# VH-VL binders against o97563, part 15

Target 1, 195 residues: o97563
Amino acid sequence: CSCAPAHPQQHVCHSALAIRAKISSEKVVPASTDPADPQKMIRYEIKQIKMFKGFEKVNDIQYIYTPFDSSLCGVKLEANSQKRYLLTGQILSDGKVFVHLCNYIEPWENLSFLQRESLNHHYHLNCGCQITTCYAVPCTISAPNECLWTDWLLERKLYGYQAQHYVCMKHVDGSCSWYQGRLPLRKEFVDIIQP
Key: E = the ipSAE of ESMFold2; O = the ipSAE of OpenDDE; V2 = 0.75 times the mean of E and O plus 0.25 times the DockQ between their complexes.

## First folded at step 10 (VH-VL; framework fv_tixagevimab)

Design g6 (at its last look DockQ between E and O 0.29; V2 from the best seeds 0.00; counts 0 for: pae E 4.7 > 2)
Fold by ESMFold2, look of step 10:
Structure g6 (fold): chain C 195 residues (1-195), chain A 117 residues (1-117), chain B 109 residues (1-109)
Amino acid sequence: as target 1 above (195 residues)
Amino acid sequence: QMQLVQSGPEVKKPGTSVKVSCKASGFTFTSYAVQWVRQARGQRLEWIGWIIVDYGNTNYAQKFQERVTITRDMSTSTAYMELSSLRSEDTAVYYCARYDEGSFDYWGQGTMVTVSS
Amino acid sequence: EIVLTQSPGTLSLSPGERATLSCRASQSVSSYYLAWYQQKPGQAPRLLIYGASSRATGIPDRFSGSGSGTDFTLTISRLEPEDFAVYYCQQYDSSPPYTFGQGTKVEIK
């Protein structure tokens, strides 16, 4: 299984749902009602603590599903635990909540203060901005609503400083730039990101 | 075990300042914000301000804006609240509390500050 | 600034009775950012309810919260002797300052 890199904001914007939850149990189930389909899923029973996105489609989530096979990007979560997770995922046509390894899934304790606050307000309010991953130079914006994501380029990390501490914010004039929560953007990072 | 432990009681003269400490243990200090609240005898809880530990930025209630400074020392996991130009009406118990997204779940034991001549 | 007004100021009840405490906000508050605290003399406040309706860790089932918009309620279904205390609501919606209600004292009738 391989995943295209995405900033946490992109994950929230592209997912049908984003929740904070605990995992109470797990069970291997058939992937469909068709007995000719040998594929399996893991069904996780969850206790939803808070929903950040997905209110229009579902009010309360009891179960989430992920592929059993690692080749289909199944995700392993710690069941029967008090561990809290941020979960992002999709809602399938049959109503099942589906998650996989390429979604943004993190233990809650691993999130920074900015990420926790941004889940409530900043991420989903700024989905009109584009976040473009920089893999190598040259890397320049092609539209005013772009922010350049440079964690890999500058830190050799998928989730580096920009992923943990910045939101791509849309301004009144329609342009976007990196913003560190409730503070003005730090000048040194603005200069690097927007050369 | 998650704890917030505050400094001991203070008796101060009007016109001086007081600095109350709030030492955190059992959790990652930089992932949270710390608020400061006070309560005079028989009165409601009054919000003073907070600090976002990792970034150091603060916000204060307008009433305290000119007299309060909230700081932290990340190496000792300690938040501080300093109130200057003390008056007799500043006599109160001062509390710190941890913010985790969704609640103020851990409170310090309180620090009695008495301002008298 | 959002002002929280609690009612009644004092609630005189006997053990075993149901207590209903009200908190009214001067403007709409997201339910996610409304909390209830219990405070006994000489002690720091204790978190009871967060997100308007979620019980904090270790809080017994007799405590419940409800409400939205400007009107919020804390209910104690059957008062125990240890529940006679002062109760505060707090809002911590996205914009400071974060404010508290004036409190409701629940006392033995």
Scores: ipSAE 0.207, ipTM 0.641, lowest interface PAE 4.7, mean pLDDT 85
Fold by OpenDDE, look of step 10:
Structure g6 (fold): chain C 195 residues (1-195), chain A 117 residues (1-117), chain B 109 residues (1-109)
Amino acid sequence: as target 1 above (195 residues)
Amino acid sequence: QMQLVQSGPEVKKPGTSVKVSCKASGFTFTSYAVQWVRQARGQRLEWIGWIIVDYGNTNYAQKFQERVTITRDMSTSTAYMELSSLRSEDTAVYYCARYDEGSFDYWGQGTMVTVSS
Amino acid sequence: EIVLTQSPGTLSLSPGERATLSCRASQSVSSYYLAWYQQKPGQAPRLLIYGASSRATGIPDRFSGSGSGTDFTLTISRLEPEDFAVYYCQQYDSSPPYTFGQGTKVEIK
């Protein structure tokens, strides 16, 4: 399994849903109703705590599905625990919620203050901004509505300082720039900091 | 299970300083904010300031800008409010409260600070 | 700063009656950053409503919040004996200070 690194904001914007949930149990299930299909999935029973995105598509999610094999980007979650997760994923044609390793999935306690706030107020409002991952220099924007994400380049981390403490926000003129979480929390007062 | 426990009552002389602590338990302190509020006897709640734990950024009410310092120790999950140049008017119960996702949902039990000559 | 004015100052009612408390802001406040608290003598404030209309965990459904802009309301549909207390609103939307209203005392008639 190989995933293209993406900023948490991009993950949220490109996902059908984003929720906070506990994992109650897990069960191995067939991937399809076809007996000839040997593919398996893990079905997690969850307790949804909060939904940040996907209100119009799904409600009260009870189960999420992931590939059984890690080679197919299956996700291993801790079931039967009090651990809370941020889960992002897609909704399959049959209505099943699907998650994999390439989705943004994090223990809730690992999220920064800004990330938690952004899930409620910033990410979904700034999906008009393109966050581009910088892999090498030079790394330049191709449009004004683009922010360059440099965690991978500068820190060699999937989710570094910029992922944890910056939001790419769209301005009135259509351009986008990085905002850092500072007091006060209102958008108009957030400092714009370029990495 | 989640709670904020504040330090005990304080009796101070005018001109001195007081430092009240607010210890979080039952949750990870790092990704929250903490506000400090005080209330004199029979009076309204008065906002002092707050701190974002992750960043250490603070903001204070203008009234307290020159006398208050709010800090946090992430290793001990404790927020602090220090008020200097104490006056009799500073006699009040001081509260800390946790900010989480748009609400101040958990409050400390309060710390009575008495300033008297 | 944003000034929050609560009304009435005192509300005298009997158990079982409906209580309506007002919180008016001197300027527009985002609903997300408007909260209501209950405080009983000798106790810390307790969060009742956040986001103007969301009940905090463990808060009975007889408590409800509404409003937007500059006018916000806390409603207690049917007062219980334990509901007689002082109620405060707070905003934390604009630049600090994150001000409180002066409070409304709900007392038993």
Scores: ipSAE 0.809, ipTM 0.903, lowest interface PAE 0.6, mean pLDDT 93
ESMFold2 (binder alone), look of step 10: mean pLDDT 91; pTM 0.936

## First folded at step 11 (VH-VL; framework fv_tixagevimab)

Design h1 (at its last look DockQ between E and O 0.05; V2 from the best seeds 0.00; counts 0 for: pae E 18.1 > 2, unsure alone 73.9 < 75, placed apart)
Fold by ESMFold2, look of step 11:
Order: sequence, then C-alpha cells, then structure tokens
Structure h1 (fold): chain C 195 residues (1-195), chain A 117 residues (1-117), chain B 109 residues (1-109)
Amino acid sequence: as target 1 above (195 residues)
Amino acid sequence: QMQLVQSGPEVKKPGTSVKVSCKASGFTFTSSAVQWVRQARGQRLEWIGWIIVDLGNTNYAQKFQERVTITRDMSTSTAYMELSSLRSEDTAVYYCARYDEGSFDYWGQGTMVTVSS
Amino acid sequence: EIVLTQSPGTLSLSPGERATLSCRASQSVSSYYLAWYQQKPGQAPRLLIYGASSRATGIPDRFSGSGSGTDFTLTISRLEPEDFAVYYCQQYDSSPPRTFGQGTKVEIK
C-alpha cells in the first residue's frame, strides 16, 4: 500500500468526514453481499465524541469500515482501550463510512495543540487554498492561493513542523499563506470563502 | 469581549485543598486549552498544567502531578484547578490563561491563595 | 524539563536607552515556541513576543526578539517610562512542562 503525501489540512479538506471517536469493538465482515466475493472488511463499532466535518451527510456514526488486508490499505485501530482517534474518511455509495491507511488517522494524543484547535475551524474553512509539496529546489508557487509545504524539503519528514503547527489560510484578496495559529486575525481574514 | 474571570482570594491551612475557578466569556470555550500558572512573591512563574477543553485530557508538571486536578464544566464555560495537601510554599497568585485562535493570550486576573501556618 | 536562565537579573537603565535581555535554554527549543512576557506589579503577564521574533497584537515595534537553538534575546530599542517592568521568557515547544525563565527586572536607574 502506497500513499501520496498530503498535509493534514488537505486530508481534512478531501475527506467527507472528520471525527474524534473511540473504538468499541471490531468484527470481520464480508465486503459485499455476493457469496462468491472473497473480500473482507473490518467493521469497527465506534463511539463518536465529536464531529468536525460531515454534518450534511450523517449526525452520528456507529460503524466505520476498512479493508481487512493491509496490502489493500486496511488500517488497524485499537478497540476497547479508551484510546481516542482522529478519523478522516469517505462515505461510500452504499452509505458505509470507509477509512483506509492513506487517510489522516491519528491517536488523538499525538495531535499538536494547533491541530486540535484547527479541526474546529481553520482546516475546514480554508479548503480553497492549495498546499503544494516541496521535494527539492526550485520550489515556487504557481498561483496566489498556494502555500508551499516544506517539511519534506527541510526536515525529511512527512509530518514536520509545518504539518503540526501551521494552517494555510485564505486572505480576503484570495491569496493564501501559512498561519501559525497564534497571530491575531487580520481584517482581511473576516470573510474566508471556500471554492 | 474575550475575558477570563477567576474566583476570589483564599486563605487556607496547611494540609487542606483549594479549588480555583476560571470562567470564560466572549469566545468559544470548547475550542481551547486552559492553562494554569502560579507565581509566589518574588519568584518566577511556574506552569502547573493544562486541560484540552473538548477532550478533557490534562497534563501536569511533575512537581504538581500527585496533588493537582484540573477539570472543566462545559455547560458553565468554567475551568477549575484544585491543589491538595497545601503547604506554605504553595502561597502564590494562581492564573488561568488561554489563547484566542490566531491572536492573543488572555489571562485571568489572578487568585491569591495564602497558606497560613 | 527545559530550564530557562535569564540574564541579567536586574537591568538598571534610563528612559531612551537600549535594553538587551538574554534567555538561555538548557536544551534546544524550536524558535516557534519561545515567547516573551512583560509583567508589572499586581498584574497578570502580558505577551510581547511569540515565535521568538513575532510581536503580539498591540506591541510597539521598539520591542523585538531574536535567537534560535538555546540562545534568545529580547531587545527594547528605546526604553519608555511604561517599559520598566519584569520580563520573562517562556518555552512551550513540548507539553508538559512548559517553563518560564526567572525574569529580568528592568528598572529606572
């Protein structure tokens, strides 16, 4: 299983939902009603603590699904442990909430203070910004709404300083820049509009 | 107007406990961490701990870990810090503090706790 | 635990003079998570500088911060009467514990 790198903000923007939840139990279930289909999923029963995104489709989520096999990007979550997770994922056409290894899924205790705060507003409200990964120089913006994600370039880490402590925020003039979460709101942030 | 208002001064005997409240107004209480800091006369500020309001998780400095409990009540937008087994060296001003998202520090007015011998 | 040591303990200066306050950390601290506070008697601390060099809202440009790694500096380019106070550095890179320096008192000579 291979994942394209994405900043936590991009994960939230591209996911249908983002929640904080505990995992109550797990069960291996068939992937489809076709008796000849050998594919399996893990169905996790969850206790939703808070929903950050996805209100327009569901209010409370009881189950999430992931492929059984890690080679198909299944993700292992710890059940019955009081461990809390940030879960991002999609809603399939049959209504199942689907998560996999390439989603942004983290134990809640591993999130930075800024990330926990940004889940309420900053990530969701700034999906009109584009975050571009810098792997090497030259690395320059190609549009005013781009922020350059430099964790890999500077730290050789997927989730370095920028991923943990910055949000790419849209200004009133349509441009975007990295916001550190401790700056005062500027007047040009008053009406942030998503594309 | 964003504001943190703390409970009034306390005079306590050694071996007892104190509970200081910190009520938030003018901003979303659930989207923040509330920190607690104290300062004895002529001494540096000491960080005690924090609570992530919506999760309920706490972290305490090791010095206070066995004696402090930080809690919150979401319905009243209030955080609490309780310190037990009080000693004379716990005499200090106790502050709560938080940051506005992307802007400011906000500090409560401070609560004087005096532990008399 | 990261210990912050400020120097000097007291800095006696006249209005109009330049003040330079030092903060040394026992371990490297990310510059993003180094702050400076001002405190006057009977008042809560006030944030001056965060991220080692960024001024908080409403802080005049005579206050500036610099430094990285273990060595950080607060500079007040021209002292005004309201600037005579105690100044603390704070690191909040990791939690817990977040720690403060012991303070530098800037007083009128």
Scores: ipSAE 0.000, ipTM 0.386, lowest interface PAE 18.1, mean pLDDT 81
Fold by OpenDDE, look of step 11:
Structure h1 (fold): chain C 195 residues (1-195), chain A 117 residues (1-117), chain B 109 residues (1-109)
Amino acid sequence: as target 1 above (195 residues)
Amino acid sequence: QMQLVQSGPEVKKPGTSVKVSCKASGFTFTSSAVQWVRQARGQRLEWIGWIIVDLGNTNYAQKFQERVTITRDMSTSTAYMELSSLRSEDTAVYYCARYDEGSFDYWGQGTMVTVSS
Amino acid sequence: EIVLTQSPGTLSLSPGERATLSCRASQSVSSYYLAWYQQKPGQAPRLLIYGASSRATGIPDRFSGSGSGTDFTLTISRLEPEDFAVYYCQQYDSSPPRTFGQGTKVEIK
């Protein structure tokens, strides 16, 4: 399974839902009702703690589904644990909540202060901003509402300093720029450094 | 259970410094912020400053900018507030409180600091 | 600098009555960063409301918060004996020298 790197803000914006939950149990289930379809899925029973996104689409989520095989981007979650996860995912046509490895899924304890704060407000309020992943130089802004994400380019890791401590925020004029997680939580924008 | 336990009462002379500790337990300290607030007897709550734990960024009230230092030790889940050049007016109960998910929901029990000659 | 002004300074009521407390900001404050606290003598403040209108965990439903911009209100629908205390509002949307109101004392008539 291969996924295109994306900033956590983009993950939230592109997902149908974002929740904090515990995983109660897991069960292997058929992917479809067709007996000729050998594909399997893992159904996780969850205890939803908080919903950050998806209120208009789903209420209380009891089950989430993922491919059985890791080759199909199936995600393995720790069931029967007190571990809390941030889960992002999609809603299938049949109403099932679906998650995979390319979704932003993290143990809650691994989230930064700004990430936790941003899940409540900043991320979904700024989905009008485009966060562009820089893979190589030159990497330049193509539109005013664009933020350049340079963690991969500069740190060679999926979630670096910008992923952990920055939010791409929209200005009144429609342009976007990085907000650094400083106290107080005022919009202190940093200049975009071109790689 | 989530809690903040502060250090014991302090008696200080004017011109000296005091450092109060606030030890966190029961939650992920590194993903929180901590504010310090004081209250003189019979007086209102007075905001001192706060710190984002994972970054160590601080912000202080203007009144205390020259005398206060807020720090944290992530390895021990402890926040600190040091106030220098103590004055009699600094006599108060000092509180720490954690910030998580948009609120200061847990407070320490308070530390009485007495400044007297 | 944002100044929070609470009113009234003292509110004398009887158990069972409705209490309405005001917190006015000198400039607009995001509702996400407005909180109400209850403090009893010799105790630390206790969070009642955050985000202007969200009840903290364990807080009875008789407590409610409302408002936006510069005007915020804490309402106690029906006062219980244990509700007589001092109440503070706090904003942490900006970097003022002081983020608390001066407090409102709810005392028994």
Scores: ipSAE 0.859, ipTM 0.916, lowest interface PAE 0.5, mean pLDDT 93
ESMFold2 (binder alone), look of step 11: mean pLDDT 86; pTM 0.861

Design h2 (at its last look DockQ between E and O 0.42; V2 from the best seeds 0.00; counts 0 for: pae E 2.5 > 2)
Fold by OpenDDE, look of step 11:
Structure h2 (fold): chain C 195 residues (1-195), chain A 117 residues (1-117), chain B 109 residues (1-109)
Amino acid sequence: as target 1 above (195 residues)
Amino acid sequence: QMQLVQSGPEVKKPGTSVKVSCKASGFTFTSSAVQWVRQARGQRLEWIGWIIVDLGNTNYAQKFQERVTITRDMSTSTAYMELSSLRSEDTAVYYCARYDEGSFDYWGQGTMVTVSS
Amino acid sequence: EIVLTQSPGTLSLSPGERATLSCRASQSVSSYYLAWYQQKPGQAPRLLIYGASSRATGIPDRFSGSGSGTDFTLTISRLEPEDFAVYYCQQRDSSPPYTFGQGTKVEIK
């Protein structure tokens, strides 16, 4: 399984839902009702602690689904644990919540202060900003609403300093720029988040 | 259980410094922030400053900017508040409180600091 | 800085009565950043309400918060004997300082 690197903000923006949850149990289930389909899924029973995104689509999530095989980007979560996860994912046509390795899934304890704060409002309210991953130089913005993400370029890791401590914020004029984890955010941004 | 345990009471002379500690347990300290608040006897709560733990960024009330230093040790999950050039007016109970998801939900038990000649 | 003004300074009521406490901000405050605390003599403050209207863990449902903009209210629907204390509001909707109100003392009549 190979995924394109993305900033946590982009992950949240591109996901149908974002929740904090514990994993209660796991069960292997058929991927479909078709007996000719040998594909399997892992169904996790979860205890949802908080929802950050997806309120309009789902209420209380009881189950999440992932491919059985890691080759198909299946996610292995720790069931029967007190471990809390941030889960992002999609909602399938049949209403099932689906997660895979390319989703932003992290133990809650690994999140930075800013990330935790940003999950409540800052990320999904700034989805009008484009965060572009820089893989090589030169890396330049192509539009005013674009932020350049340089963690991979400069640190050669997926989630570096910008992923942990920056949010790409949209200004009144439509332009975007990185905001460092000095909270609270500027009043102008706060007003947009909480009118 | 989440707790903040502060250091014991202090008696100081004017012009000296005091450093109060606040040890956290039961939560991920590195992902939190800690504020310091004081309260003189019979008086209102007064905000001193706070620190974002993972970054170490601090902000202080203007009244204390020249005399207060807030620090943290992530290895011991402890926050510190040092107040220098102590005055009698600094006599108060000092509280630490942790920040999580928009609120200061857990507080230390308080540390009494007495400044007297 | 944002100044929070609480009213009344003292509220004298009997058990079973409704208490209404006001917190007025000198400028608009996002509800997300408005909190209420309870403090009893000799104790640390305890978080009651966060986000202007959300009850903290373990807080009885007789406590409720409301308001927006510059006007916020803490309501105790039916006072219990243990509710007689001092109540503070705090805001974090600007650059520091994260100011407190001066407090409202709820005392027994």
Scores: ipSAE 0.859, ipTM 0.918, lowest interface PAE 0.5, mean pLDDT 93
Fold by ESMFold2, look of step 11:
Structure h2 (fold): chain C 195 residues (1-195), chain A 117 residues (1-117), chain B 109 residues (1-109)
Amino acid sequence: as target 1 above (195 residues)
Amino acid sequence: QMQLVQSGPEVKKPGTSVKVSCKASGFTFTSSAVQWVRQARGQRLEWIGWIIVDLGNTNYAQKFQERVTITRDMSTSTAYMELSSLRSEDTAVYYCARYDEGSFDYWGQGTMVTVSS
Amino acid sequence: EIVLTQSPGTLSLSPGERATLSCRASQSVSSYYLAWYQQKPGQAPRLLIYGASSRATGIPDRFSGSGSGTDFTLTISRLEPEDFAVYYCQQRDSSPPYTFGQGTKVEIK
């Protein structure tokens, strides 16, 4: 299973829902009512703690589904524990909440201050911004609504400093720039985005 | 249970400094922010500053910029506010409060600081 | 800095009556950053409303908040004996300081 890289903001913007939940139990179920369909799903029973996005589509989610087979991007979650997860996912045509390995899924305790703030207020409000991955220098914006995602370039990791501590925010003039809760940007980050 | 427990009351002479502690329990300290607020008798609540715990970055009200230092110790889950060059006008109750998900939902019990000669 | 002006300064009412408290900002404030607190003598402030209109955990539904821009309102639909206190608004929208209003005292008539 291979996933296209995406900043946490992109994950939230492209997902139908984002929630904080605990996993109560798991059960293997058939993927459909068709007895000729050999595909299986894992149905996780969850306790929803908070919904950040998806209010128009669902209210209180009892179950989430993921492929049983890891080759189909099934995701393994720790059941029967007090571990809280951030879950992002989609809603299938039959109303099932679907989650897979390529969604943004993290233990809640691993999220930074700004990620928690942005789940509540910033990510979903700024989906008009483009986030573009930088792999090498030079890396420059090609549109005013673009933020350059440099975690690979600066730190050689997918979810580095910008993923953890920045949101790409849209301004009144239609431009976008990285925002870090009214704090100065790091110098090496400034050197890349404001050359 | 989530709580913030502040250090006890202080009586200080003008020109000295005070350091108030705020110990957190029952929540993830490292992913929060802590504000400091004071209230003199009969006055409104006055914002002093805050610290974003994981980054260690601070912002202070301009009135306090030259005299206040807010710090934290992540190993003890404790925030500190130190105010120097104390004056009688600094006599107040000092509160810490934690930020989470859009609000300051937990407040310390307050620390009375009295500045008198 | 953003100045928050609360009105009235004192509101004298009986239990069972509706209380309406105003908070007016000197500049526009995003609703996300506007909060209301209750404070009783000798106690720390207690969060009532955040995001201008969302009730904090454990706050009764008789408390409600509304407003946007520069004009925000806290409403207590039916005063209970424990609601007689001082109420403050706070904003966190612009650069520091994150200011409070001067308070509205709700007292028994």
Scores: ipSAE 0.471, ipTM 0.758, lowest interface PAE 2.5, mean pLDDT 87
ESMFold2 (binder alone), look of step 11: mean pLDDT 87; pTM 0.876

Design h3 (at its last look DockQ between E and O 0.70; V2 from the best seeds 0.00; counts 0 for: pae E 3.5 > 2)
Fold by ESMFold2, look of step 11:
Structure h3 (fold): chain C 195 residues (1-195), chain A 117 residues (1-117), chain B 109 residues (1-109)
Amino acid sequence: as target 1 above (195 residues)
Amino acid sequence: QMQLVQSGPEVKKPGTSVKVSCKASGFTFTSSAVQWVRQARGQRLEWIGWIIVDLGNTNYAQKFQERVTITRDMSTSTAYMELSSLRSEDTAVYYCARWDEGSFDYWGQGTMVTVSS
Amino acid sequence: EIVLTQSPGTLSLSPGERATLSCRASQSVSSYYLAWYQQKPGQAPRLLIYGASSRATGIPDRFSGSGSGTDFTLTISRLEPEDFAVYYCQQYDSSPPYTFGQGTKVEIK
């Protein structure tokens, strides 16, 4: 299983839903009613604490599904614990809520101040912005609605300072730039990340 | 159980400093923010400043800018507010409150600071 | 700095009556960053309403908030004996300082 890297904002924008939940239990179930289909899924029973995105399709989620096999991007979650998760995922054609390893899934306690604020207010409202990963120099904007994601380039981390503390925010003129909310921008990033 | 427990009452002379502590338990301190607010007897609530815990960034009301320092210790889950050059007008109850997803939902019990000559 | 002005200063009412408290800002405030608190003597403030209109956990339905821009309202539909207290609004929009109104005292007539 291989995942294209994406900033947490991109994950929220590309997912059908984003919720905070606990995992109550798990059960291995068949993937379909076809007896020739050997595929299995894990059905997790959840207790939804809060929904940040997905109100148009579901209101309260009781079950989520993931492939049993890790080769099909199945994700293992800790059941029967007090552990709270941010879960992002999709809704399948049969109405099942589906999550996999390539979604943005984190223990709630690992999220930063800005990530928690942004889940309520900023991420899903700024999906008109493009976030482009910088792997090497030169790395420059190619469109006014573009923010450059430099965590790998500057910190050698997929989820570094920008992933934790920045939102790519759309302005009234249609341009986008990194917004740190109630915090000042770090000086060394200004020359790269502002349009 | 989520709670903020503040240090005990202080009696201070003018011109000295006071440092009030606010110890958090039952929630993730590092991804929170803490505001400090005071209230003199019979007066309104007055905002002093706040700190965003994970980065340590602070902001203060202009009235307090030159006399207040807000800090935190992540290893003990404790925020601090230090006010220097105390005056009799600084006599008040000092509160801390934590940020959770757009609101200040938990408040400390308050710390009475009395400044007398 | 944004100044919040509450009115009336004191509201004298009987149990069962409806209370309407006003908070007026000197400039526009995002509804997301407007809160209401209740404070009783000797106690810390208690969060009632956040986001101008959302009730905090455990707050009874008789408390409601409304408003936007510069004008915000807290309504208590039917006063209970435990509701006689001082009420404050606070704004914490993007630019500190995060200011409070001067309070409205709701007292028994």
Scores: ipSAE 0.366, ipTM 0.733, lowest interface PAE 3.5, mean pLDDT 87
Fold by OpenDDE, look of step 11:
Structure h3 (fold): chain C 195 residues (1-195), chain A 117 residues (1-117), chain B 109 residues (1-109)
Amino acid sequence: as target 1 above (195 residues)
Amino acid sequence: QMQLVQSGPEVKKPGTSVKVSCKASGFTFTSSAVQWVRQARGQRLEWIGWIIVDLGNTNYAQKFQERVTITRDMSTSTAYMELSSLRSEDTAVYYCARWDEGSFDYWGQGTMVTVSS
Amino acid sequence: EIVLTQSPGTLSLSPGERATLSCRASQSVSSYYLAWYQQKPGQAPRLLIYGASSRATGIPDRFSGSGSGTDFTLTISRLEPEDFAVYYCQQYDSSPPYTFGQGTKVEIK
């Protein structure tokens, strides 16, 4: 399974739902009702703690589905534990909530202060911003509403300093720039990588 | 259970410093922030400053900028407030409170600091 | 800084009556970042309402918050004996300081 790197803000914006939940149990189930289809899914029973996104689409989520096989980007979650997860995912045509490895899924305890704050407000309020991953130099914005994500380029980390501590925020004029949310100190701008 | 336990009462002379501790338990300290607030007897709550734990970033009320230092030790889940050049007017109960999901929902029990000659 | 002004300074009521407390901000405050606290003598403040209208965990439904912009209100629908205390509002919208109001004392008539 291979996924294109994305900033947590992008993950939230591109997902149908974002929730904090515990995993109660797991069960292997058929992927379809067709007996000829050998594909399996893991169905997780969850206890939803909080919903950050998806209110208009789903109410109380009881089950989430993921591919059984890791080769198909199946996610392994710890069932029967007190571990809390941030789960992002999609809603299938049949109404099932679907998650996979390419979704932003993190233990709740691993989230930064800014990330936790941003789940409530900053991320979904700024989905009009484009966050572009920088893989090489030069990396420049193509539009005013674009933020350059440089964690991979500068830190060789999937989720580095920008992922943990910055939000791409939209200004009144439609432009976007990196901010550290409501942090009291100077806001830093990292929108251009110079050769 | 989530708790903030503060250090015991302090009696200080004018011109000295006091450092109050606030130990957190029952939640992920590193993903939180801590504000410090004081209250003189019969007076209103007064905001001193706060710290974002994972970054260590601080901001202080202008009144205290030159005398207060807020720090944190992530290894011990403890926040600190140090106030220097103490004055009689600094006599108050000092509170810490944690930030979680848009609110300061848990408070320490308070630390009485008395400044007297 | 944002100045919060609470009114009235003292509210004298009897158990069972409705209490309405006001918090006025010197400039607009996002509803997400306005909180109400209750403080009893010798105790730390207790969070009642956050986000202007959300009750904190364990807070009875007789407490409610409302308002937007510069005007916010805490309402106690029916005062219980344990509700007689001092109430503070706090804002944490703009850059610090995260200022408090001067408080409203709800006392028994």
Scores: ipSAE 0.829, ipTM 0.907, lowest interface PAE 0.5, mean pLDDT 93
ESMFold2 (binder alone), look of step 11: mean pLDDT 90; pTM 0.917

